# Ledger of designs, part 24: VH-VL binders against q8ka87r5to149

Target 1, 145 residues: q8ka87r5to149
Amino acid sequence: PNKFTVKAQEALQAASMLASSKQNQQIEPEHLLSVMLGDHDNIACQIARKLETPVDTLLSVVDREIDRIPKVTGASATGQYISSDLGKVFDTALKEAEQLKDEYISSEHLFIAMSEAGVKVSKLLKDAGIDRNAILKVLTSFRGS

## First folded at step 3 (VH-VL; framework fv_diridavumab)

Design s49
Fold by ESMFold2-Fast, scan of step 3:
Structure s49 (fold): chain C 145 residues (1-145), chain A 120 residues (1-120), chain B 111 residues (1-111)
Amino acid sequence: as target 1 above (145 residues)
Amino acid sequence: EVQLVESGAEVKKPGSSVKVSCKASGGTFSSYAISWVRQAPGQGPEWMGGIIPIFGTAKYAPKFQGRVTITADDFAGTVYMELSSLRSEDTAMYYCARDRWGYLYYMDVWGKGTTVTVSS
Amino acid sequence: QSVLTQPPSVSAAPGQKVTISCSGSSSNIGNNYVSWYQQLPGTAPKLLIYDNNKRPSGIPDRFSGSKSGTSATLGITGLQTGDEANYYCGTWDRSLSAGYVFGGGTKLTVL
């Protein structure tokens, strides 16, 4: 895939705004996961609830991790960019979309990627019972196959 | 396959501004960033800034902050770079380049470059 | 000067191998992916390596990349006269919040 879906783009923009509001210089997977889990209309939140994950508890853990990210102020507060870990999530999401034969990277690909990319949120998700196989089982029921 | 087509060579007077365009064929800019990179004669490349349509923002290198403006017309598939208060040291080749995921990745498709000469 | 340090030149004969180093710091190479660009005389730079060690389609496996700590290396085996070019490493530099930074470049001469 060469594009994100509109819903995925909205999540990425929300993650950027969250990072900015926290005065974080880099947009991290934690920011993306927080906005995706906090949005009841996002497929990631829907999947987590279907897996009977305690979403509010997981979201609290993620938000606490965000609060630990160093804040940048003054002369160093100019601009933001994507972290190396978020880059790994994007690369993994592209591979997941290709495996599912999807033309676009969507929210579900980003969610799978966050569980598989080997970054901090990957451990948080797997500890909560969320991994690629669990996500794919729920996605199959949502896609009607 | 995507190509980036840059506008033609420019000759400018000191103190003026120059606006260079970069047009994509084979797609829109919604899923990538477009960076502007310049290279003065005998020098290495220097990143000036870029626009990230997916995040709705442009970012500039501190050296160029206040003198450079990067804008996008996504409908036309064109990105512009305007550099003001030109000096002779701004004489360079100016490239646009596609950066797939924004700031952290890589520039996989490059324009052929636009020569900007600043002389009196 | 450049925040990423490369040797200004390297040379070798056709069929030989060469390595080009790129040294940075924790603010750039130490925490970010490294790319390598080839620039033939009179042309725009061309992406040769991305994500430290990956090749775009069409780049032969004679070209390889690696990263260890705050340094990256470009390897070229089976040198050909067409490899004569300037080579630049590149990455993001978080200390400046400035964006992408390039190395000073290495001129490869094939003798």
Scores: ipSAE 0.092, ipTM 0.648, lowest interface PAE 4.9, mean pLDDT 84

Design s5
Fold by ESMFold2-Fast, scan of step 3:
Structure s5 (fold): chain C 145 residues (1-145), chain A 120 residues (1-120), chain B 111 residues (1-111)
Amino acid sequence: as target 1 above (145 residues)
Amino acid sequence: EVQLVESGAEVKKPGSSVKVSCKASGGTFSTYAISWVRQAPGQGPEWMGGIIPIFGTAKYAPKFQGRVTITADDFAGTVYMELSSLRSEDTAMYYCARDRWGYLYYMDVWGKGTTVTVSS
Amino acid sequence: QSVLTQPPSVSAAPGQKVTISCSGSSSNIGNNYVSWYQQLPGTAPKLLIYDNNKRPSGIPDRFSGSKSGTSATLGITGLQTGDEANYYCGTWDSSLSAGYVFGGGTKLTVL
């Protein structure tokens, strides 16, 4: 796949806006996860709820991690870019989409990638009972209906 | 296969501005960033900045901050680079290049370059 | 002047091998992927190596890359006259002046 679904693009744009509102120069996986879990219509939120994850508690932890990200202003702020960790998430999401033979990178691929890329949110998700196998079991239920 | 097509050569007077375009031919680049890289005669390449269309955000090298503006047409196939307050030192070849995931990886597709000459 | 240091020139005969070094710091090479670009006279740079040691399709296996700590190396074996070009390393720099940075370049002359 060479592009994101519309819903994935909307989540990425919201993540960028969240990072900007926090004065973060880099867009991190934490920003993306916060946006996806905070949106009841996002499949990541729906999967977490199906797994009986306490979404509000997990969101609180993620938001606290965002508050720890350094802020930048003034002449040192030359615009936003993606973090190395978010780049790893995207690379992993592309591989997940290819393995599932999907034409686009969607929110579920990003969610799987966040659990598997070996970044900080990966540990947070796995500690909450969310990993690739758990996501795929729920996703199969959604796709098979 | 995606190609990047740049606008034609420009000859400009000192103090003026130049705007160079970069259009994707074939395919899309919604998952990529487009960087602008210049190369003065006899010098190596220098990154000026880029834009990540999916986020709508641009990032500029500090040397060009305040003089360069990079824009895109809402994930359209065209990215622009405008350089203002031109000096003779801005005489260079200007390239656009595609970078996976916004500047962090590598530039895999390059335009052929646009010559910009600043002379009085 | 360049934050990534390369030797300005190297030379060798056809059939020989050369290595080109690229030295940086923890904020660039030490924490990020390194790419190498080949620039033939009068042409745009061409991606030769990405992700430290991978080749795009169409690049012969005579070209190789490696990274150790804050340094990277481009290796070229079985030199051909068509390899005569400028070679540049490149990477992201995560410092306060964050951005993509290129090495100063190495001119390879094939005698």
Scores: ipSAE 0.463, ipTM 0.794, lowest interface PAE 2.5, mean pLDDT 87

Design s50
Fold by ESMFold2-Fast, scan of step 3:
Structure s50 (fold): chain C 145 residues (1-145), chain A 120 residues (1-120), chain B 111 residues (1-111)
Amino acid sequence: as target 1 above (145 residues)
Amino acid sequence: EVQLVESGAEVKKPGSSVKVSCKASGGTFSSYAISWVRQAPGQGPEWMGGIIPIFGTAKYAPKFQGRVTITADDFAGTVYMELSSLRSEDTAMYYCARDRWGYLYYMDVWGKGTTVTVSS
Amino acid sequence: QSVLTQPPSVSAAPGQKVTISCSGSSSNIGNNYVSWYQQLPGTAPKLLIYDNNKRPSGIPDRFSGSKSGTSATLGITGLQTGDEANYYCGTWDSSLSAGVVFGGGTKLTVL
């Protein structure tokens, strides 16, 4: 797949807006994870809750990490771009979608990718009991119900 | 296999502006980032800036900030680079290039380049 | 003007091995991925190496990359006359408010 689903694209746009509101020049996996976990209608939030993850606690940790990202202000400030770590998440998400034989990269592929890409949020997610196998188990349950 | 198609050569006078276009061609293409890179005669490549079309977000190299504007027209599937207040030193080949996944760390597909000559 | 330093030229005979160095600092090569590009006369640059040591499809395995500290190296084995070109390294530079920077280039002559 070479396209995101509409919902995945909306999550990425929300992450960009969050980064802007925090005066961050780069969109990080932390921004994406924050908006996905903060949206009760997002599959990532639903999966985390199904796994009995303390979502509010995890979200608090992620938001604190965002607050540590350097801020840019002033007339010389430019637009944003995707960080190298978020790029690693995208590369991983494409591979996950191809492995599952899905035509589009969706929110669940991004969520799996965040746990597997070896970035800072990957450590946080795995420590919370969220990894590829746990996510896939819940997805199978959702699709079978 | 995706290709990036750039607009034709331009000859401009000092003080004017130039707008170069870059269009994806050759099937379904999702570009998460497009960079603009120029190369003056006999010199190496110089990054000007980049845009993530799905977000409309652009980043510019400090040297070009204030003179360069990079925009995307999602409907036309085209990215533009406009450089204003042209000087003879702006004579160069201008390339657009795709970075898969918006990394902007590497450029895996390049346009063939647009020559811009600033003289007279 | 170049932020990354490369030797201006390198030469070797067909079938030999050659290495091209690229030196930077912690704000660029030290903390970021390095890419390498080949440019034949009159053509656009072509990606040879990304993520320090990975090859895109279609790039022969005689091209290799490595990175150590603030320096990167492009290796070319089994030199062919068609390898005669300019070679550029590239990476992000966080100290310049984050942006792509390239080396000054190395002209490879196959004798």
Scores: ipSAE 0.014, ipTM 0.610, lowest interface PAE 7.0, mean pLDDT 83

Design s51
Fold by ESMFold2-Fast, scan of step 3:
Structure s51 (fold): chain C 145 residues (1-145), chain A 120 residues (1-120), chain B 111 residues (1-111)
Amino acid sequence: as target 1 above (145 residues)
Amino acid sequence: EVQLVESGAEVKKPGSSVKVSCKASGGTFSSYAISWVRQAPGQGPEWMGGIIPIFGTAKYAPKFQGRVTITADDFAGTVYMELSSLRSEDTAMYYCARDRWGYLYYMDVWGKGTTVTVSS
Amino acid sequence: QSVLTQPPSVSAAPGQKVTISCSGSSSNIGNNYVSWYQQLPGTAPKLLIYDNNKRPSGIPDRFSGSKSGTSATLGITGLQTGDEANYYCGTYDSSLSAGYVFGGGTKLTVL
């Protein structure tokens, strides 16, 4: 797969808007995780809640990490781009989608990738009991197989 | 496999602008970033900027900020780079390249290049 | 000039091994992925290595990459005359130059 689902694209656009509102030059996994967990219609939020994760607490930690990202103002603030860490998440999500034989990279692949890519949010998610196996177990119940 | 097809060679006068196009053949740009890289004769490549169509955002290298504009037409799978206030030192080969997940990762597919010559 | 330093040229005989260095700083190579590009005369650059040491599909095993601290190395074994080209490293620079940066290039001659 080399395409994102519409829902995944909406999450990525929301992450970009969040980064812009925080005057962050790069879009980080923290931005993506924040918008995904903050959206009750996003499968990542639904999975976390099914795992009985304290989503509001985790979101507070993620938001604190976002506040630590350097701000850019003036001429240097022109444009935004994907961070190296978010690039790792995307590469991992592509592999997860291929492994599950899915045509598109979806929100669940991005969520699995955030727990597995070895970036800062990966530790936060694993500490909260969220990893690939836990996510797949919940997805099985959602997919009915 | 995706190929990037660039528009034809241009000869421009100093002070004018040039707009180069880059079209995806066999794929789409919606989930990728497209970078523009130029190379003056006998010199190494120089990154100018890029666009991520899915985010609707463009990023420019500081040297070109204010003179370069990068836009995308998702329906046609085409990205454009416009460089204004041309000078003789803008004479170069201009490449578009696919940057898999963003401007900072890597460029895995390259166009064949468009020659732009600026002369009076 | 370039923030990433490469030797201007290297040479070796067919069948030999060469290494091409790329030296930077903590703000670029030290904290980011390194890529390597091959440019044959009259052609566009071609990706040889990404993520420090990974090969794209279609790139033979004789090309390898590594990174240590603020330096990266491209290795080419079993040199062939078709390997004569310019080689460029590339990475992000976060210091005062935002965006992607390339090394100055290394001309490989196969004698």
Scores: ipSAE 0.061, ipTM 0.646, lowest interface PAE 5.3, mean pLDDT 84

Design s52
Fold by ESMFold2-Fast, scan of step 3:
Structure s52 (fold): chain C 145 residues (1-145), chain A 120 residues (1-120), chain B 111 residues (1-111)
Amino acid sequence: as target 1 above (145 residues)
Amino acid sequence: EVQLVESGAEVKKPGSSVKVSCKASGGTFSSYAISWVRQAPGQGPEWMGGIIPIFGTAKYAPKFQGRVTITADDFAGTVYMELSSLRSEDTAMYYCARDRWGYLYYMDVWGKGTTVTVSS
Amino acid sequence: QSVLTQPPSVSAAPGQKVTISCSGSSSNIGNNYVSWYQQLPGTAPKLLIYDNNKRPSGIPDRFSGSKSGTSATLGITGLQTGDEANYYCGTWDSSLNAGYVFGGGTKLTVL
């Protein structure tokens, strides 16, 4: 898959805006996870709820991690780019979409990738009981049992 | 295997604008960032700017801010670079290049380049 | 002007070794990964080294990179006539309003 779904694109744009509002020079996986969990229409939020994860508690932890990211005055004036950790998430999401035989990279692939890419949010998700196997179990019920 | 296909050579008059396209062959740009790099005759390459198409945001090098606009059509798999208020010193080879996920310190796939000549 | 400084030229005979330096500052080389690009006459630049010292698939191990402080070095051993090219270092500059920056280039002549 060489395309992102519209919903995934919206989440990525929201993550970019969040990073900008926090005066962060780079877009991190934490920004993406925060916007995905904060959007009740996002499949990541729906999967977390189906797994009975305390989404508000997890979101609070993620938002605290975002607050730890250094703030840079003038970051908006210089434009935006992504962190190497977010790059790892994207590489992993592409592989997950290929494994699932999906034409597009969607929010569920990004969510699986965040749990598997070996970045800071991966530990947060696994500590909350969210990993590839848990996500796939719920995802198959969404795609038809 | 992604190949970057650039539009054909351009001859432009001073004060005009030029728009160069870069098309992904074998995929789209939604999974990558694209940089524009130019090289004047006998000079080294200089980075003009880049775009991460999925975010819809672009970053420009200070030298080109105000004159360059980089845009993308994610679904069509094409990225454009428009340079306005052309001067003779804008005569150069213009390359598009893929950088993995935007600004990750290197460009791994390059187009063949588009020659832009500014003369009267 | 080039933000990163390279010697304009280096020369050596086939089979010999050369090193090409690239000097910057704390905001670029000192804070970021360095890449190296090879440009043969009439062609687009080709990625030769990334992440300071890693080679893309297909690049032989006689090409190596290193970084120390605000400087980086490209090493080429066992020189071949086909190595005659321009070599450019590149990195991100973390300064406000900056972006990706290239060195001025080094022309390698193999005589």
Scores: ipSAE 0.250, ipTM 0.696, lowest interface PAE 3.7, mean pLDDT 85

Design s6
Fold by ESMFold2-Fast, scan of step 3:
Structure s6 (fold): chain C 145 residues (1-145), chain A 120 residues (1-120), chain B 111 residues (1-111)
Amino acid sequence: as target 1 above (145 residues)
Amino acid sequence: EVQLVESGAEVKKPGSSVKVSCKASGGTFSYYAISWVRQAPGQGPEWMGGIIPIFGTAKYAPKFQGRVTITADDFAGTVYMELSSLRSEDTAMYYCARDRWGYLYYMDVWGKGTTVTVSS
Amino acid sequence: QSVLTQPPSVSAAPGQKVTISCSGSSSNIGNNYVSWYQQLPGTAPKLLIYDNNKRPSGIPDRFSGSKSGTSATLGITGLQTGDEANYYCGTWDSSLSAGYVFGGGTKLTVL
């Protein structure tokens, strides 16, 4: 794939804004997951609800993890660069999109990648019953608009 | 295979501005951060700043804050670096380089460099 | 100080081993991944080592990297004349002056 879909770009931009509002120096997978699960129009939230995941509970756990990230105040506050862990998520999402012959990385590829990349949110998602196979099964059951 | 193609050499007068372009060819553009790194004759490389095109915002090294502007044109697959208020100390080779997912990764693909000479 | 310190030069004979050090602080090397770049005369820097100790495809295993505390080391075994170059370490600096920083460089001469 060449780039992210518009919806995925919006989620990434919202994650950057969330990191800045939390005074976090780097954008982490936790920021992206929080934004995606908190957006009822995001496919990740829709998939989690279809899997009957306790989304509000999972979201509160993710938000507590964000609160544990060290804060940087003043001129050092930034949300404009990506953590190593978020980089692993992007690398995994690119591979998922390439395997599916998709031109773009979409929100579902990012969601699959968060469950598979071997970062902290991957354990949280798998413990909640969310992994590649579960996500793909739900995607095939969604009805078109 | 991704290549970064930089614009041609520039000769500028003190006090003017220079704008160097970096065009990505063959492969993905908006996924990656693009950094600008300069190297004065006989000196080591110095990071000036970078942009992640998808976020549309740039990060600058403190030394260049206020004089450098980095922008991206996703349609053209091109990143620009503009340096204003040029001084003789700005005479250097200017490289663009790809940083895979942001500033903490590494710069794996480099342009060949653009020579900027500041003289009267 | 957030500047990375390297010896200005190192030399050895063909077939020998050299190590190049890179010393920083907790805000840079101590908290972040280190990369190494090789720059042959008249060329752009080329990535030689990333993530402290990993080699890009095509880089021979004669080149190795390591990191301990606030210092990193580049090792080169079986020196060849084609290894003559400047070598730079690089990493992110997480201090109040956040940004990517490079070492001052080490000129390797193969005698």
Scores: ipSAE 0.196, ipTM 0.687, lowest interface PAE 4.4, mean pLDDT 84

Design s7
Fold by ESMFold2-Fast, scan of step 3:
Structure s7 (fold): chain C 145 residues (1-145), chain A 120 residues (1-120), chain B 111 residues (1-111)
Amino acid sequence: as target 1 above (145 residues)
Amino acid sequence: EVQLVESGAEVKKPGSSVKVSCKASGGDFSSYAISWVRQAPGQGPEWMGGIIPIFGTAKYAPKFQGRVTITADDFAGTVYMELSSLRSEDTAMYYCARDRWGYLYYMDVWGKGTTVTVSS
Amino acid sequence: QSVLTQPPSVSAAPGQKVTISCSGSSSNIGNNYVSWYQQLPGTAPKLLIYDNNKRPSGIPDRFSGSKSGTSATLGITGLQTGDEANYYCGTWDSSLSAGYVFGGGTKLTVL
């Protein structure tokens, strides 16, 4: 796949806005996970709830991690870009979409990628019982109906 | 196969501004970041900044902060780089280059370059 | 001034092997992927290596990359006359003072 779904694009834009509001120079996987889990219409939130994950508790942990990201103000701020960790999530999401033979990179691919990319949120998700196998099991029930 | 098509050569006076365009041919920019890189005669490449059109965000190298603006047209077709308060030291070849989604931090497709000459 | 240090030149005969080094710090090479670019006279740079050691389609396996700590290396085996060019390493710098950074470049002379 060469492009993101509209829903995935909206999540990415919301993540960028969240990072800006926190004065973070780079957009991190934590920003993306926070906006996806905070959106009840996002498939990531729906999957987490189906897995009986305490979403509000996980979201609080993610938000605390965001608060630990260094803030940049004044003349030192040079605008915003993606972090190396978020780039790794995108690499993994592209691979996941290709494995599932999907034409677009969707929110579910980003969610799988966050659990598998080996970044900080990957540990948070796996500690909460969310990994590729758990996500795929739930997706099978969502897609197969 | 995606190609990047840059606008034509520019000759500018000191103190003016220049705006260079970069168009995708055979694809679009919706899943990519676009960087601007310049190269002065006889020197190596220098990163000026980049934009991720889908986020609507741009990042600039500190040397160019306040003088450079990078924008995207409808997040898909064209990216622009505008450099203001031109000096003779800004005479260079200006390239746009594509960073792939999922493989960011490398530039896999490059434009042919736009020559900008600043002289009085 | 370049943030990444490369030797200014290297030379070897056809068929030989050369190695080009690129030295940085923890904020760039130490924590980020390294790419290598080839620039023939009068042309735009061309991606040779990405993600430290991967080749794009069309790049022969004579070109290789590696990374250890805060340094990266480009290897070229079976040197050909057409390999004569400038070579640049590049990476993201995570510090507040930089974005993407290139090395100063290495001129490879064959013969």
Scores: ipSAE 0.243, ipTM 0.715, lowest interface PAE 3.9, mean pLDDT 85

Design s8
Fold by ESMFold2-Fast, scan of step 3:
Structure s8 (fold): chain C 145 residues (1-145), chain A 120 residues (1-120), chain B 111 residues (1-111)
Amino acid sequence: as target 1 above (145 residues)
Amino acid sequence: EVQLVESGAEVKKPGSSVKVSCKASGGTFSSFAISWVRQAPGQGPEWMGGIIPIFGTAKYAPKFQGRVTITADDFAGTVYMELSSLRSEDTAMYYCARDRWGYLYYMDVWGKGTTVTVSS
Amino acid sequence: QSVLTQPPSVSAAPGQKVTISCSGSSSNIGNNYVSWYQQLPGTAPKLLIYDNNKRPSGIPDRFSGSKSGTSATLGITGLQTGDEANYYCGTWDSSLSAGYVFGGGTKLTVL
């Protein structure tokens, strides 16, 4: 796969907007996770809820981590870019999509990737009981029938 | 099989601006990042900036901030780089290059380059 | 000037082996993947190595890459006259104001 689904693209755009609103020059996995968990129609939120994760509590932790990211005002003129950590998430999401034989990189692949890429949100997700195996078990019930 | 094509060579006077386009022969830039890289005669390549169309934002190298603007025309599948307040030192070959799908980490496909000459 | 340091030139005879180093810091090579580019005279750069040690389709296995700490190395075995070119390392710099950075380049002469 070399394309993102429309829903995944919407999440990425929302993450970019969130980073801008926080005056963050880099779009981090934290931004993406925050918008995905905050969107009740996003499969990541639906999976977390099915795993009985306290989504509101997790979201508060993620948002607090975002608030710790340094704010840059003068250098906002240089624009936004993807952090190295978000790049690792994308690389991992591509591999997950290929492993699942999917044509597109979807929100579920990004969610799995965030748990597996070895970045800060990966620890947050695994501490909350969210990892690749847990996601795949729930995902199977959404993809089946 | 994917090829990137920059617009034709330009000769400009100091103080003017130049806008170079980059078009893929087969595809769109929705899921890819496009970087602009220049190379002055006898020097190495220098990253100017890039755009990730799906985010609607561009990142510029600090050296070019304030003078460079990178935009994407998603409908047409074209990316543009505009450099203003041209100086003689801006004489260089300008390349567009495709970054790995959706982020700026390596350039796997390069255009042949466009020469921009700034002279009085 | 460049944040990634390469030797300005290297030379070897046909059939020999050569290595080109690239030195950086923790904010670039230390924490990010390294790529290598070959530039033949009069042409655009061409990707030789990505993700530290992987080859794109069409790049022969006599080209190899490696990374250790804040340094990367490009290896070329079985040198051919067609390998005469400039070679550049490149990586993302993770500092707040940086972006993609290239090394200063190494000119390979095949004697």
Scores: ipSAE 0.191, ipTM 0.689, lowest interface PAE 4.0, mean pLDDT 85

Design s9
Fold by ESMFold2-Fast, scan of step 3:
Structure s9 (fold): chain C 145 residues (1-145), chain A 120 residues (1-120), chain B 111 residues (1-111)
Amino acid sequence: as target 1 above (145 residues)
Amino acid sequence: EVQLVESGAEVKKPGSSVKVSCKASGGTFSSYTISWVRQAPGQGPEWMGGIIPIFGTAKYAPKFQGRVTITADDFAGTVYMELSSLRSEDTAMYYCARDRWGYLYYMDVWGKGTTVTVSS
Amino acid sequence: QSVLTQPPSVSAAPGQKVTISCSGSSSNIGNNYVSWYQQLPGTAPKLLIYDNNKRPSGIPDRFSGSKSGTSATLGITGLQTGDEANYYCGTWDSSLSAGYVFGGGTKLTVL
């Protein structure tokens, strides 16, 4: 894959806006996870709910972690860049999309990547019962054709 | 292993514009930020700007804001840098360089450079 | 004018050591990682040091980097004639003029 789906790009843009609103200089996996779980129409939220994950509780934990990220004066004026951890998520998502033989990186690949990339949100997701195998089982029911 | 392939040398008149391309070869394109860096004869390198393909957004150095435009063609895996209102001091070697996700603190892969000459 | 200050030139004999300084401010070197680039005549810059003190694969350990406060230093030991080049420091500037900035460059002559 050489690009993101429209829905995935919308989630990434929302994550960027969230980071800016919090005066965070870097966009972190926490920002992306928060916007994906907070969007009922996002496949990540739908998968988590189908797994009977306490999504509202998980989202609260993620939002508290975002509040711990240092704020910098002028972050919006100086622009944001991708954190090293979010970069790891993107690299992992690309690998997941290739393994599933998908042409684009989609929201489900980002969600799998967040559980597998070995970043802070990965532990949060696995503690909540969300890992690659659980996501793929639910995803199969959506792709059933 | 990724190589960055730049378009050929350009000779332009003052007041015109130039568009240089940078194509990723042997790797994925959307996984990286592509920066444009120029170097005038006998001078050091100067960062012009870069593009984050994921967000479809470009960031420009203040000196070039308003006359540089950086775009990406997702289908071709090519990034373009267009510089308008050319002056003689724009005569330089123009490099594209790969930065990691976002604007990380280093550029690890560089194109060989495109010579742009502005003369009347 | 460059916001990162380097000496214009340094020189030493083969086998000796040199240090090249790079001085900035809190908005750039003070808050961000520093990289160093080597440029041989007629070639594109080559990444030599990243994240203040790390070497890419293939860069020998006689090249080293360090950062203290708002200044960074590139160290080269066991100088060889092939080290004659221009050396540039680089970092992100987090000020209102945010962007990547390079130092003015240092020409190393091995005499």
Scores: ipSAE 0.089, ipTM 0.630, lowest interface PAE 4.8, mean pLDDT 84

